VH-VL binders against Metalloproteinase inhibitor 4 (TIMP4). Designs and how they scored, part 10

Target 1, 195 residues: Metalloproteinase inhibitor 4 (TIMP4), of Bos taurus (Bovine) (o97563)
Amino acid sequence: CSCAPAHPQQHVCHSALAIRAKISSEKVVPASTDPADPQKMIRYEIKQIKMFKGFEKVNDIQYIYTPFDSSLCGVKLEANSQKRYLLTGQILSDGKVFVHLCNYIEPWENLSFLQRESLNHHYHLNCGCQITTCYAVPCTISAPNECLWTDWLLERKLYGYQAQHYVCMKHVDGSCSWYQGRLPLRKEFVDIIQP

## First folded at step 4 (VH-VL)

Design a14 (from t11 with heavy chain Y107S; framework fv_tixagevimab)
Fold by ESMFold2-Fast, scan of step 4:
Structure a14 (fold): chain C 195 residues (1-195), chain A 123 residues (1-123), chain B 109 residues (1-109)
Amino acid sequence: as target 1 above (195 residues)
Amino acid sequence: QMQLVQSGPEVKKPGTSVKVSCKASGFTFTSSAVQWVRQARGQRLEWIGWIVVGSGNTNYAQKFQERVTITRDMSTSTAYMELSSLRSEDTAVYYCAADYLTGDHYSYGMDVWGQGTMVTVSS
Amino acid sequence: EIVLTQSPGTLSLSPGERATLSCRASQSVSSSYLAWYQQKPGQAPRLLIYGASSRATGIPDRFSGSGSGTDFTLTISRLEPEDFAVYYCQQYDSSPPLTFGQGTKVEIK
């Protein structure tokens, strides 16, 4: 499978939903009602903990679907564990929630405090900004609403320090720039009461 | 899509330097990071460092930092690893490997490998 | 520096058997940044799995990866004659240095 690179903010902005969930079980199911169709999907039963995006289309998601094969961008998730995931995905015309390898899927524990904060307060408000991946220098903005994403150039990583600790934030005049944020004093309290 | 071809084997005396080349073919060199890894006979893979081709930024393992220089020439699509002050312990096969970021794909691991260059350090 | 420890050092198995290889990290590694490689004598390593569980292009479906945190596993569901080789895990979450495990040799009984 092949995926275009996208910043976490772009994933949230371009997905139909974003949720935090545990995976309780998995089941292999047919991809269609046609018995001659050899394609399969995996249906994961989830325990939805929180929804960050998708309120207008769905509530309390019970199942998510992904292709069976990784060559078709199928994703493998740990069932029957205490592991919490951030999941982004699409809502199909029949109401099924569809997730694949090209979506932003991350163990919740791996998200920085700013990323967790941004899921609640920043990403959805700043979807008017354009995030452009820099592949080589020179890399310059072509529009005032553009933020340049340089993790690859600086760290050889898709998700480096910039992706973890900055949000591309829109200003009143329509321009955008990177917002570094400041960690709230209450981070320690959040970590204690919700590990 | 991308292939890496390394320079041929080298026999060097202690105290000299060696420069190994890694020539890329295909269209992803500019968006690639080229990594260097070595392996002495019967031993594990040992990471030396990387260069992000598009920026020229380098990072080296502390063990090699004082002796290694990784560079690239974008006009010839070639990356280089130069190791100085050679010792007998530097006798190993040296590999270049690439991961890359393009508009439609990201390789998270070392997806493309050179064939390896045997460097022998002996008097 | 993150140290990766592979076990066992050697697996002696017959064709058709299942191989399970372990890789343990000295500190937590994001699953997005763990890879598995296969190496045969005299050859460069070949990427099998990236992101802990995603097969690289051209890799047969008998190879699968799993795990998170500090414990990762490579499974070969039914060994083929061509699968007898040395396997390395590698983390690229913390760099420099990017680190490899010491390898597990899968050999014929």
Scores: ipSAE 0.644, ipTM 0.826, lowest interface PAE 1.7, mean pLDDT 87

Design a16 (from t11 with heavy chain Y100S L101F H105T; framework fv_tixagevimab)
Fold by ESMFold2-Fast, scan of step 4:
Structure a16 (fold): chain C 195 residues (1-195), chain A 123 residues (1-123), chain B 109 residues (1-109)
Amino acid sequence: as target 1 above (195 residues)
Amino acid sequence: QMQLVQSGPEVKKPGTSVKVSCKASGFTFTSSAVQWVRQARGQRLEWIGWIVVGSGNTNYAQKFQERVTITRDMSTSTAYMELSSLRSEDTAVYYCAADSFTGDTYYYGMDVWGQGTMVTVSS
Amino acid sequence: EIVLTQSPGTLSLSPGERATLSCRASQSVSSSYLAWYQQKPGQAPRLLIYGASSRATGIPDRFSGSGSGTDFTLTISRLEPEDFAVYYCQQYDSSPPLTFGQGTKVEIK
């Protein structure tokens, strides 16, 4: 299994669901109702703590599903523990909640203060912004609603300082720029990406 | 797939500098990060630093910060590691290694390694 | 820096036996950022596992990785003669420095 790079904001914007949950149990189940299909899924029973996205499609989630094999992007979650996860995922046509390795899935304690705040107040309101990954210099804005994502360029990390501490925020004129909560943008950041 | 070929063995006197090259062939050099790792005889792998090829940005382990410089030359698809103020303790095999990132997938791990360059520091 | 501690230091086993190698981190490491390497005498290391559990290209399925947080495991289900080597874990979660464990030697009994 391989995953295209995506910023946490893009994961929230492109997922049908974003929740904080504990995993109560796991069970291996058939992937389909077809008896000839040998593929398996893991069904996790969850204790939903909070929903950040998905209110219009589902309210109370009891189970989430993921492929059994890691080669099919199956996710291994720690059951029967006190660990809390941020889970993003899709809602299948039959109503099942589906999560896989390429979704944004993080132990809650690993999320920064701004990421936690952005799940509540920022990410879903700013899905009109385009986040573009920079792989080499020069890297320049091609549209006013674009924020340049530089973690690969600066740190060779999928989720570096920028992903953890900034949100791409839409202004009243329709343009977008990086926002670091109540603090001004870091100077080194602005020096690299402005305009 | 990318291959890495390193320069040949070096014998250096204490206090001098050594510059090891790492030439890439294949398709992913510009999107990769080239890392430098050393290993003294019978010892563990020790990370020195890396360069993100596309930007030229570098990071170094604190132990080497004052003595190491990693660079790359895009025209020759070659990365370099220069270590100055050599001591006998710097005698080791030096490896370059890359994590090949194609821009449409990601993963963390050095999937391509050079053959190693023996650097011997003696008088 | 994140310190990775591998155990045991040496595993003495026979071909056909199962090898289980441990890597413990001094602080939590995201599974996405843990890799395993194999090194034979006189050779460069070879990537086996990335992202704690994903097998690298060309690596036989007898190699598997697992773990999260501070505890990671590399398992070789049935040792082949070519598997006797030194194994290293590495973390990418905190840089600089990226850190390696000290290695586990798998040797013939």
Scores: ipSAE 0.295, ipTM 0.710, lowest interface PAE 3.9, mean pLDDT 86

Design a18 (from t11 with heavy chain Y100T T102I H105T; framework fv_tixagevimab)
Fold by ESMFold2-Fast, scan of step 4:
Structure a18 (fold): chain C 195 residues (1-195), chain A 123 residues (1-123), chain B 109 residues (1-109)
Amino acid sequence: as target 1 above (195 residues)
Amino acid sequence: QMQLVQSGPEVKKPGTSVKVSCKASGFTFTSSAVQWVRQARGQRLEWIGWIVVGSGNTNYAQKFQERVTITRDMSTSTAYMELSSLRSEDTAVYYCAADTLIGDTYYYGMDVWGQGTMVTVSS
Amino acid sequence: EIVLTQSPGTLSLSPGERATLSCRASQSVSSSYLAWYQQKPGQAPRLLIYGASSRATGIPDRFSGSGSGTDFTLTISRLEPEDFAVYYCQQYDSSPPLTFGQGTKVEIK
């Protein structure tokens, strides 16, 4: 299974839904109603905690579907645990919610504070920005609404510091640039020693 | 950088209400908390309350709790403070000020301020 | 609520002199959540220091903050003409309400 790199913001912008959920159970089901079709899917029963995107299409998501085989980009999620996931995906024509390995699927605890805030307040408002992945130098801006994504170039990681701590934000003039937000003040090295 | 622009001066009669607006420009409004502070002539700064823009959660000083309502409109990047049952002692300059939050419980100072709105309550 | 008391009320100094301003809290600030603001006549306050000792963006090196618990200090190492203003401390550790001191006026001698 091979996925084109995409920034978390692109995943949210290109997905039909984004939710935070726990996985209650799993079941192997046929991929189609045709008995001769050997392809299978996994159906996960979820407990939806919060929806970030998809309000117009679905309210109560009970199940999500993913291919059975990892070679077909199937996702393995921990059922019957307290683990919470960020899930992004598509809504199929029959109303089924479909997720696969190339969607943004992440344990909630792995998300940075900015990513959690951006799911609520930033990502979906800035989908007019173009995020372009840099693989080699030179890598230059080709349009004013473009943000260059350098995690692969600088860290050889899909999701490095930039993906975790920056949002590509649109300005009033239509241009875009990376926004980090302000970090909380931490005074972990301040000593209270009287002279 | 974020800028805050407030509505113009108001002259009100006792017993009426005033609603002051605070319009943000720049891209940090949705991650900010907007606070309201007033200052009567020659007096100290007095904190009124705040709103966490993303969640809509508000917090008010006890002195103002029964008379103040702070709201925001995400689509226009504007915060509002409405103060009712005005008295002459409410005559003051009212400021909005913003801070960028990471999470909804941390605050470390008001680094962006509006120009202030003079509210005069005539007797 | 936490009451902040500033001293002195007025500080009369000449350019080039050092200014030391005090802020005392009625109870301990549980974390270093104390800010200092400068206000000139007719203007909105300007953030100088946050977290008791961290200088805000664009604030000159001559401004410094210190202190912990109930005792906090703002120091201006060498007054410039533009530094003559009213200075307020503020605590943001306990809310509601956030509270301000009554101010210290630094004026030209």
Scores: ipSAE 0.000, ipTM 0.409, lowest interface PAE 19.0, mean pLDDT 81

Design a19 (from t11 with heavy chain G109A M110F V112I; framework fv_tixagevimab)
Fold by ESMFold2-Fast, scan of step 4:
Order: structure tokens, then sequence, then C-alpha cells
Structure a19 (fold): chain C 195 residues (1-195), chain A 123 residues (1-123), chain B 109 residues (1-109)
């Protein structure tokens, strides 16, 4: 499978769900109730630690689902460990949570202080901003609400320094620009220390 | 058809330089990174360096840093690797490989490889 | 620099058997930047797996990749005659240098 590049902020803005969770177990299950459908899925049992987005549709998530085949963008997660993940995904009409490789999935320990703060306070509030990936120079803004994303151009990384340490933030006048966050001290600092 | 086509084989004397070309077609060269890798007979793949085509930024492995120069010409969609002060130990097949990006997707991998260029250094 | 160590150096198996190849990194490597290649004599390497687990276009489903951090695995579920080749892992998370493992040769028993 292949995925269009998307900034962490775009993932949160375009996903129905964003949570922090541990993976308790895994099980291969049928993809549908149709017995003639040979497709499989992996069902992960999770321990939900915190929800950042999705409150209006779900409150307590026990399972998430992903395609079995990597060619269908299935994602593999480490089960029965102390590893905590940030997971983004879709909520299906029957309430099932669906996650695939093109979603934002990251070990919590890999997230910067700004990213952790932005999950609580910045990403979802700034979904009115447009983040545009730069692939070559010159690269210039075409609209006032646009932030240019240069990790691919400068580092050949989907999530380089800019994705880790900046958020595309909307100003009062409707324009957007990159904002490097501050180190949180109170509630968010506690969250970072005690993930 | 996405492809990289390299220049033909070279036979060089010690102390000379060789410049290998790698021409891209069928994909957006300006959005690519091109790595250069060599392999001596019966040995492992050895990374030489790469260039991010859109910016011109280069990085080289320490072993080659003083002898190698990687460049590109965007008008001809061609990357080049020049290795100077050639030694017998530089006898190897040299490969270029590119990732690519189209508006709808990208590959996180070097999926497009040149056919290889045999460089023989002998007295 | 990140050193990739592949094991075993040589894997002797018969057609139909499962092959499991290991690639161990000296430092943590983001799964997004770990690839596996197949190389046959006289040919350029062929991409099999990228992003540790994603199969490249045209690669049969018997090939799969897994792993994260420092331990990565390439699995061939049922060897075909054409699968006897040398396999390399590569990381492109840390540059310079990008690094390759030393290779695992899968040969006929």
Amino acid sequence: as target 1 above (195 residues)
Amino acid sequence: QMQLVQSGPEVKKPGTSVKVSCKASGFTFTSSAVQWVRQARGQRLEWIGWIVVGSGNTNYAQKFQERVTITRDMSTSTAYMELSSLRSEDTAVYYCAADYLTGDHYYYAFDIWGQGTMVTVSS
Amino acid sequence: EIVLTQSPGTLSLSPGERATLSCRASQSVSSSYLAWYQQKPGQAPRLLIYGASSRATGIPDRFSGSGSGTDFTLTISRLEPEDFAVYYCQQYDSSPPLTFGQGTKVEIK
C-alpha cells in the first residue's frame, strides 16, 4: 500500500478518533460476516488511557480493527507490552474503530512535548489551516491560511523536525503560520511525565 | 514506465576519476532523492551518498567524503556520481536508486534502481 | 552510525519451507525507514518490503516484514525456486550514512 503524505495535524483533523492506548492482545478475525469473503482483519484488544478526539461518538473502546494484509494497509502493533501508542482512525457506523497504515500511529514516547500538547489544545482548533507539502524549491504560499511543510524536501522524512516541533496555527485575522509551542508546566507537563 | 538508466561500463587506471550518470524517466525527478550504492564482487552493498534532487542537498559516507561528488541536472533529469583518486579497491558495480513522489502518494523506499555500471580500476 | 546485523549469514532450506531472516540495528530505527531487498547474481537489488511491513508493488504475498525498534524480520512463508537469493535490509532513518546489513544468503539445501 501507499499513503498520501499528511502532517500529524492533518491526521487529527481528518480522523474521527485520536487516543492513547496500550495493546493487550491480538486476534485474527474475518473481515465481514459474509462466509464467502476470504479477507481477514486483525482485532487488537486495547487498554484506552486517554481520548483526544471522538468523545461525541464513543466513550470506551475495547477493540480496534486493521486489515490483515499490508497490501491493504494493515498495521502491526506490539501486543502484551507496556508500550503506549497514539492511534488515529475512523469510527464505523456500527461503532467499530478502524485503523490502518495511512493513519497517524506513533509510539507515545516518540512524540515531542509540542505534539503531546497539540493533541490536547492545538491540532483540533486549527483545522481551518491548510498544510501544504513542499517537494521542490521554490515553494511559496498560495493562500494566507497556508503553512508550508518542508520535512520531505529538507530531510526526506515524513515526520521531521518541523512536524515534531511546530503546529500550523490560525490567527485572529484568519491567516495561519507555524508556531513553535512552549514547554507546558501544569496539566500538560504532568501528562508528559506520566504518559 | 518509471526507470533509471545508467551510463556504460568504465575501465580506469589508478589515480584517475570516473563520472557515472543516472537518467530518470517516467516519474517526477524533482521530487526524488537519489542514492548511490556500490558492490564489489561477492561483497555487500555499500552506501556512498545521496542527493535530495529538489534542494540539491547532499550527504556522503565518511569513507568517500573526500573523493566523491554527487550532483544533478534537473533540465535533463540526470544524477551524477564522480569518484576521484581511484584505487583497485574501487572496482565494483555502482548503482543509483531513487524514491519517487506523485501528487497522490509517495514511496518511503528506493523502488527504482538503475541497471548498474561496472567500474574496473586496474593497472 | 547505525549498524545493521543480519542473521543467519546463510540459510539452507528446501522449496516449500518457511524462511525467517533477521535484521538487528545497533540503535532504534523508525519502522517507516526500514526496507528489505532481494538480489540475484548480476542484477540490481529489488525492493521487497518498505516501512518494515509494507509489500512493494508486484511482490508476492508470501513475503512479509515485521518488527520495530532494533529488531526486524523478513518472512517468506513458502519458498519458491525463484526465492533463492541474497536478502539485504537497509535503514534510511539516520543519514549520513544510510546503512545496509551484510546480507543473508538463502540457498537450496
Scores: ipSAE 0.189, ipTM 0.669, lowest interface PAE 4.8, mean pLDDT 85

Design a20 (from t11 with heavy chain M110F V112Y; framework fv_tixagevimab)
Fold by ESMFold2-Fast, scan of step 4:
Structure a20 (fold): chain C 195 residues (1-195), chain A 123 residues (1-123), chain B 109 residues (1-109)
Amino acid sequence: as target 1 above (195 residues)
Amino acid sequence: QMQLVQSGPEVKKPGTSVKVSCKASGFTFTSSAVQWVRQARGQRLEWIGWIVVGSGNTNYAQKFQERVTITRDMSTSTAYMELSSLRSEDTAVYYCAADYLTGDHYYYGFDYWGQGTMVTVSS
Amino acid sequence: EIVLTQSPGTLSLSPGERATLSCRASQSVSSSYLAWYQQKPGQAPRLLIYGASSRATGIPDRFSGSGSGTDFTLTISRLEPEDFAVYYCQQYDSSPPLTFGQGTKVEIK
């Protein structure tokens, strides 16, 4: 399994749903109704605590599905636990909610205050901003609505300080820059990685 | 594909310093992180520190923090580890290892390793 | 710092047997930042598994990794003669420091 890096904001913007839930049980099920298809999925029964995105397509989500094999990006979640997860995912054509390793899936306790706040108030309003991952210097803005994501460059981490403590927010003029909660918008990440 | 080539063996007196080089070939160096690890004969791998090449940011294990400096030269695609105040206990093989990131990969590992540099500290 | 404890210290098995190696972390480690390496005498370590479960390029399917949180496992489904070596786990989720386990030696019985 291989995934393109995506910022939490991109996950929320590009997923069909985002919810907070507990996992109550798991069951191995067939991947399709075709008896010739040997592929399996894991079906998790969830206790939905809160929905952040998906209101238009689903109401109460009882089950989520993920591939059985990790090579097919299957996700292992702790069942029958008090652990709360942030889950993002897609809704398949047959109505099943599908999650995999390339989705944003985090224990709720691991989310920063800003990330929790952004799930409610910031991420979905700023989906017009473009977040670009920096892998090397030079890394410079190519459009006014672009925020440069530097966790890979600075920390060798998918979700480092920037992902945990900043949201890419749109200004009234249509440009975007990193915002740290109630602090003023800043462009310091662009400054430190210019040629 | 990236290859890491380390400098040759060193024999040093106690109290001196040693600087080991690790030269990368190809375009992956600027997007890499390079870790330094040592292993004394018959012992476990011991992490020394790493550098994120693109930013120059370094982190060191506490045991080495006052004696080690890791640097890189992007123009020559070379990382360096300098260890000062050498003791006989520093006799070991020193390895550099690098990862690489591509725009279409989420996961990564340190899949390029240098051949190792034997550093012997003796009177 | 996160301490990684590997068990057993030595695993004595015959070719064809299944090997199961454990790596336990003192604190939770994201699966994305846990790796397994193989080292043979006189050689640099070789990456086997990254991201807890993803095989590195050129690594045979008999090697598999699993686990999350604090418990990680490397499994070799059917030992081949070339698999007798020392195996190390490493976390690179929390820095400084990145940490290695103390190693598990898989030796021929």
Scores: ipSAE 0.356, ipTM 0.724, lowest interface PAE 3.1, mean pLDDT 86

Design a23 (from t11 with heavy chain S31Y; framework fv_tixagevimab)
Fold by ESMFold2-Fast, scan of step 4:
Structure a23 (fold): chain C 195 residues (1-195), chain A 123 residues (1-123), chain B 109 residues (1-109)
Amino acid sequence: as target 1 above (195 residues)
Amino acid sequence: QMQLVQSGPEVKKPGTSVKVSCKASGFTFTYSAVQWVRQARGQRLEWIGWIVVGSGNTNYAQKFQERVTITRDMSTSTAYMELSSLRSEDTAVYYCAADYLTGDHYYYGMDVWGQGTMVTVSS
Amino acid sequence: EIVLTQSPGTLSLSPGERATLSCRASQSVSSSYLAWYQQKPGQAPRLLIYGASSRATGIPDRFSGSGSGTDFTLTISRLEPEDFAVYYCQQYDSSPPLTFGQGTKVEIK
């Protein structure tokens, strides 16, 4: 299996579903109800904690499905643990939630503050922006709604500092640029009121 | 399929420098990062540094920073590692390795390796 | 610098047995940036697993990786004769330097 590179924002924008969940159990199941089909899938029973995207198609998800073989982009998730995952994926015509290796799948603990905030407030509102991966210099915008993704050029990483700490945000004039977010305004144990 | 071919073995005097080349087959070189790793006899792999070919940005391990320079020549699809002020302890096999990012594929980790270059530091 | 400690140092097994290799990091490593390599004498290392759990192209499905945080595992479900080699874990989350573990030698009993 191989995957085209995609920024976390692109994953949220291009997926039908984005949720935070724990994995309760796993089971190998047939890929279809056709007895002649020898292909298998893994069905994960999940405990859905929060949905960020997908409300119009599903509200409460019990199972997610992924190919059995990693060569078919199957995903291995840690079952019966307290680990929380951010999962993105597709909703199949029969209502099954399908997740594969090329989706954005990340332990929740690995997400930055801005990424967690962006799942609630930024990513889905800025899907009109185009994120373009820079592979070599020169790398220049071709449209005003374009943000250049430079983690590979600067850090040799798919998800470097820019992916973790910036969102491509649309301005009033229709152009887009990278936004770093903002710090919380109130200290946890200090009784301060900020307007 | 990208292939890395390194220059041949070197025997150098202490205090001199050595420059090892690593030539890519030309496929995906521009979109690759080339890393240098060494291994002395019976020892673990030791990372030296990397260069992102498309930008020329480099990063070096602190142990080597004052003595190593990694460069590339895009016209010949070749990366170089030059190590100066050679000591006996620099005797090792030096490997180049590459990972790369393209519009069709993402690969990371050291996906493609050169065959290694033996550098011996002696009089 | 992140120190990776592999255990055991040597694993003596017979063909057909399961091998479980551990790699522990001195500080948390994102699973996206942990790789496993196989090295045979006189040869360059070969990438087996990247991103803690993704098999590299051409790697048999008997090889699997797992783990997160500071504890990572490479499993070979049924050893073949060609699997007897030294295995290294590597982190590429924190740079410089990228670091390797000291290696686990899987040898025939």
Scores: ipSAE 0.455, ipTM 0.773, lowest interface PAE 3.2, mean pLDDT 86

Design a25 (from t11 with heavy chain S31R; framework fv_tixagevimab)
Fold by ESMFold2-Fast, scan of step 4:
Structure a25 (fold): chain C 195 residues (1-195), chain A 123 residues (1-123), chain B 109 residues (1-109)
Amino acid sequence: as target 1 above (195 residues)
Amino acid sequence: QMQLVQSGPEVKKPGTSVKVSCKASGFTFTRSAVQWVRQARGQRLEWIGWIVVGSGNTNYAQKFQERVTITRDMSTSTAYMELSSLRSEDTAVYYCAADYLTGDHYYYGMDVWGQGTMVTVSS
Amino acid sequence: EIVLTQSPGTLSLSPGERATLSCRASQSVSSSYLAWYQQKPGQAPRLLIYGASSRATGIPDRFSGSGSGTDFTLTISRLEPEDFAVYYCQQYDSSPPLTFGQGTKVEIK
């Protein structure tokens, strides 16, 4: 399976939904109603914890679907665990929620403070910014609303420091640039500062 | 489609340097990262470092950082690993291996490997 | 650095049997950055599994990977004669350095 590179912000901006959920169970189901079609899918039963995007299309999601084979970009999720996932995906014409390896799927605890904050406050407001992946230097901005994504060039990673700790934000003049946010404070220190 | 071909075997004296080449053919060299790994006879794989071809940025394992330099030449689609101050314990097969950014967040393994270059360090 | 410990060191099995290989990390490793390689004598390693569970192109479906956190497993459901080789796990979550396990040799009984 092969996917075009996409920053977490692009995943959220280009997906029909983004949710935080636990996986309750899994079931292998036919991909179509045609008896001659040997293709199958996995249907995951979820417990939706929070929705970040998709409010206009769906309220509560009970099931998500993914291809069975990894060669068809099928994704494997852990059922019957306390693990929470960030899931992004599409809503098919028949109302099914479809998720595959090319979507942004991450255990919630692996997300940085800024990524969690950006799901609530930043990503959806800044979808007008363009994020361009840099493959080689020189890599130059072609438009004022462009942020250059350099994790591959600097760290040989799809999601490196920049993806984890920066969001591409639009300024009042219409230009965009990377915003780092602030580091989280430990709870004990927050209690002293903000009683 | 991408293939890596390494330079031939080397016999070196202690204290000298060796430079191994790794020539890429195919279409993804510019978007690739080339890694260097060695293996002494009957021993484990040992990671040396990588270079991101498009930027020239390098990362080295601390064990090798003082002695290794990894470079690339875009015009010849070739990556190089130079190891200096050679010791007998540097005798090993040296491999280059490449991956390239596809966007698959479940893939960062070394998909394409060179055939290996035997480096023997002896008096 | 993250240390990867593979067990057992050697697996002696017959063709047709199931092989289960373990890789344990000294620190948590994101599943996205765990790979398995196969190496036969005199040859370069071959990528089998990336992202802990995804098969590389051309790899037969008898090979599967699983695990998360600190515990990862490579399973070969039915050993073929060509599967007798040394297997290495690798993490690429924490760099530098990328690290390999010490290897598990799967040999004929």
Scores: ipSAE 0.531, ipTM 0.794, lowest interface PAE 2.4, mean pLDDT 85

Design a37 (from t11 with heavy chain N57Y L101F, light chain G51D; framework fv_tixagevimab)
Fold by ESMFold2-Fast, scan of step 4:
Structure a37 (fold): chain C 195 residues (1-195), chain A 123 residues (1-123), chain B 109 residues (1-109)
Amino acid sequence: as target 1 above (195 residues)
Amino acid sequence: QMQLVQSGPEVKKPGTSVKVSCKASGFTFTSSAVQWVRQARGQRLEWIGWIVVGSGYTNYAQKFQERVTITRDMSTSTAYMELSSLRSEDTAVYYCAADYFTGDHYYYGMDVWGQGTMVTVSS
Amino acid sequence: EIVLTQSPGTLSLSPGERATLSCRASQSVSSSYLAWYQQKPGQAPRLLIYDASSRATGIPDRFSGSGSGTDFTLTISRLEPEDFAVYYCQQYDSSPPLTFGQGTKVEIK
């Protein structure tokens, strides 16, 4: 299994669902109703704690599904623990909530303060911004609503400091820039942005 | 598939420097990160540092920060690790190893390893 | 820095038996940022598992990884003669430095 890189904000914007949940139990189930189909899935019974996205499509989610094999991007989640997960995913044509390794899946304890805040207040409001991954220098914006994502370039990590501590936020004029929180700009920095 | 070939063994006196090369073949060098790891006889693997090839940015373990420099040459697809102020405790096999990104898939971990370079520090 | 502690130091087993190797971190590691390597005498390490549970290309399915947070496990379901080697875990969540465990030697009984 391999995954295209996507920022946490892109995951929330492009997923049908984002929730915080605990895993109550797991069960191996057939992938289809065809008895000749050997493919399996894991069905996790969840305790949904909070929904951040998906309100229009689902109210109470009892089960999520993931491929059985890691080669098919199956996710292994800890059942019967106190661990809480952030889960993003899709809703399949048959109504099943589907989660796989290429979704944004994190133990809740591993999320930064800004990521937790952004799930409630920022990510879904700023899906009009474009986040572009930088793989080499030079890397420059091509549109005013673009934020350049440099975790791969600078740290060789899918989720580095920028993904953990910044949100690409849209301004009233339609442009976007990275937001880290409500800290005053230093004088020298202001001279560069707004002389 | 990427391959890494390292320079040959070195015998150095204490206080000198050694520079080990790691030549990549294959099309993923520009999208890779090259890590340097060493292992003394019968000891564990010890991480030294890495370089992100596309940007040239480096990170070093604090233990080596003052003595190590990692560089790369894009034209020859070669990464280098230079360790200065050598001590007898620096006697080890030095490995380069790479992870890489293909554009649409990521691969973490060190999927490709060089054969290792024995560096012996003695007087 | 994240310190990784592997246990046991040595596993003495026979071919056909199941091996279970532990790697414990001094602080939480994302499950996406832990790898397992196999090393045989005189050879460079070989990547087995990355992102805690994803098998590297060409690695037999008898190797599996699991765990999250501070506790990670490598399992070899049925040991083959070629599996007797030293195994290392590595975290790449916190850098610098990336860190390795001290290794678990799987040897013939």
Scores: ipSAE 0.006, ipTM 0.560, lowest interface PAE 9.1, mean pLDDT 83

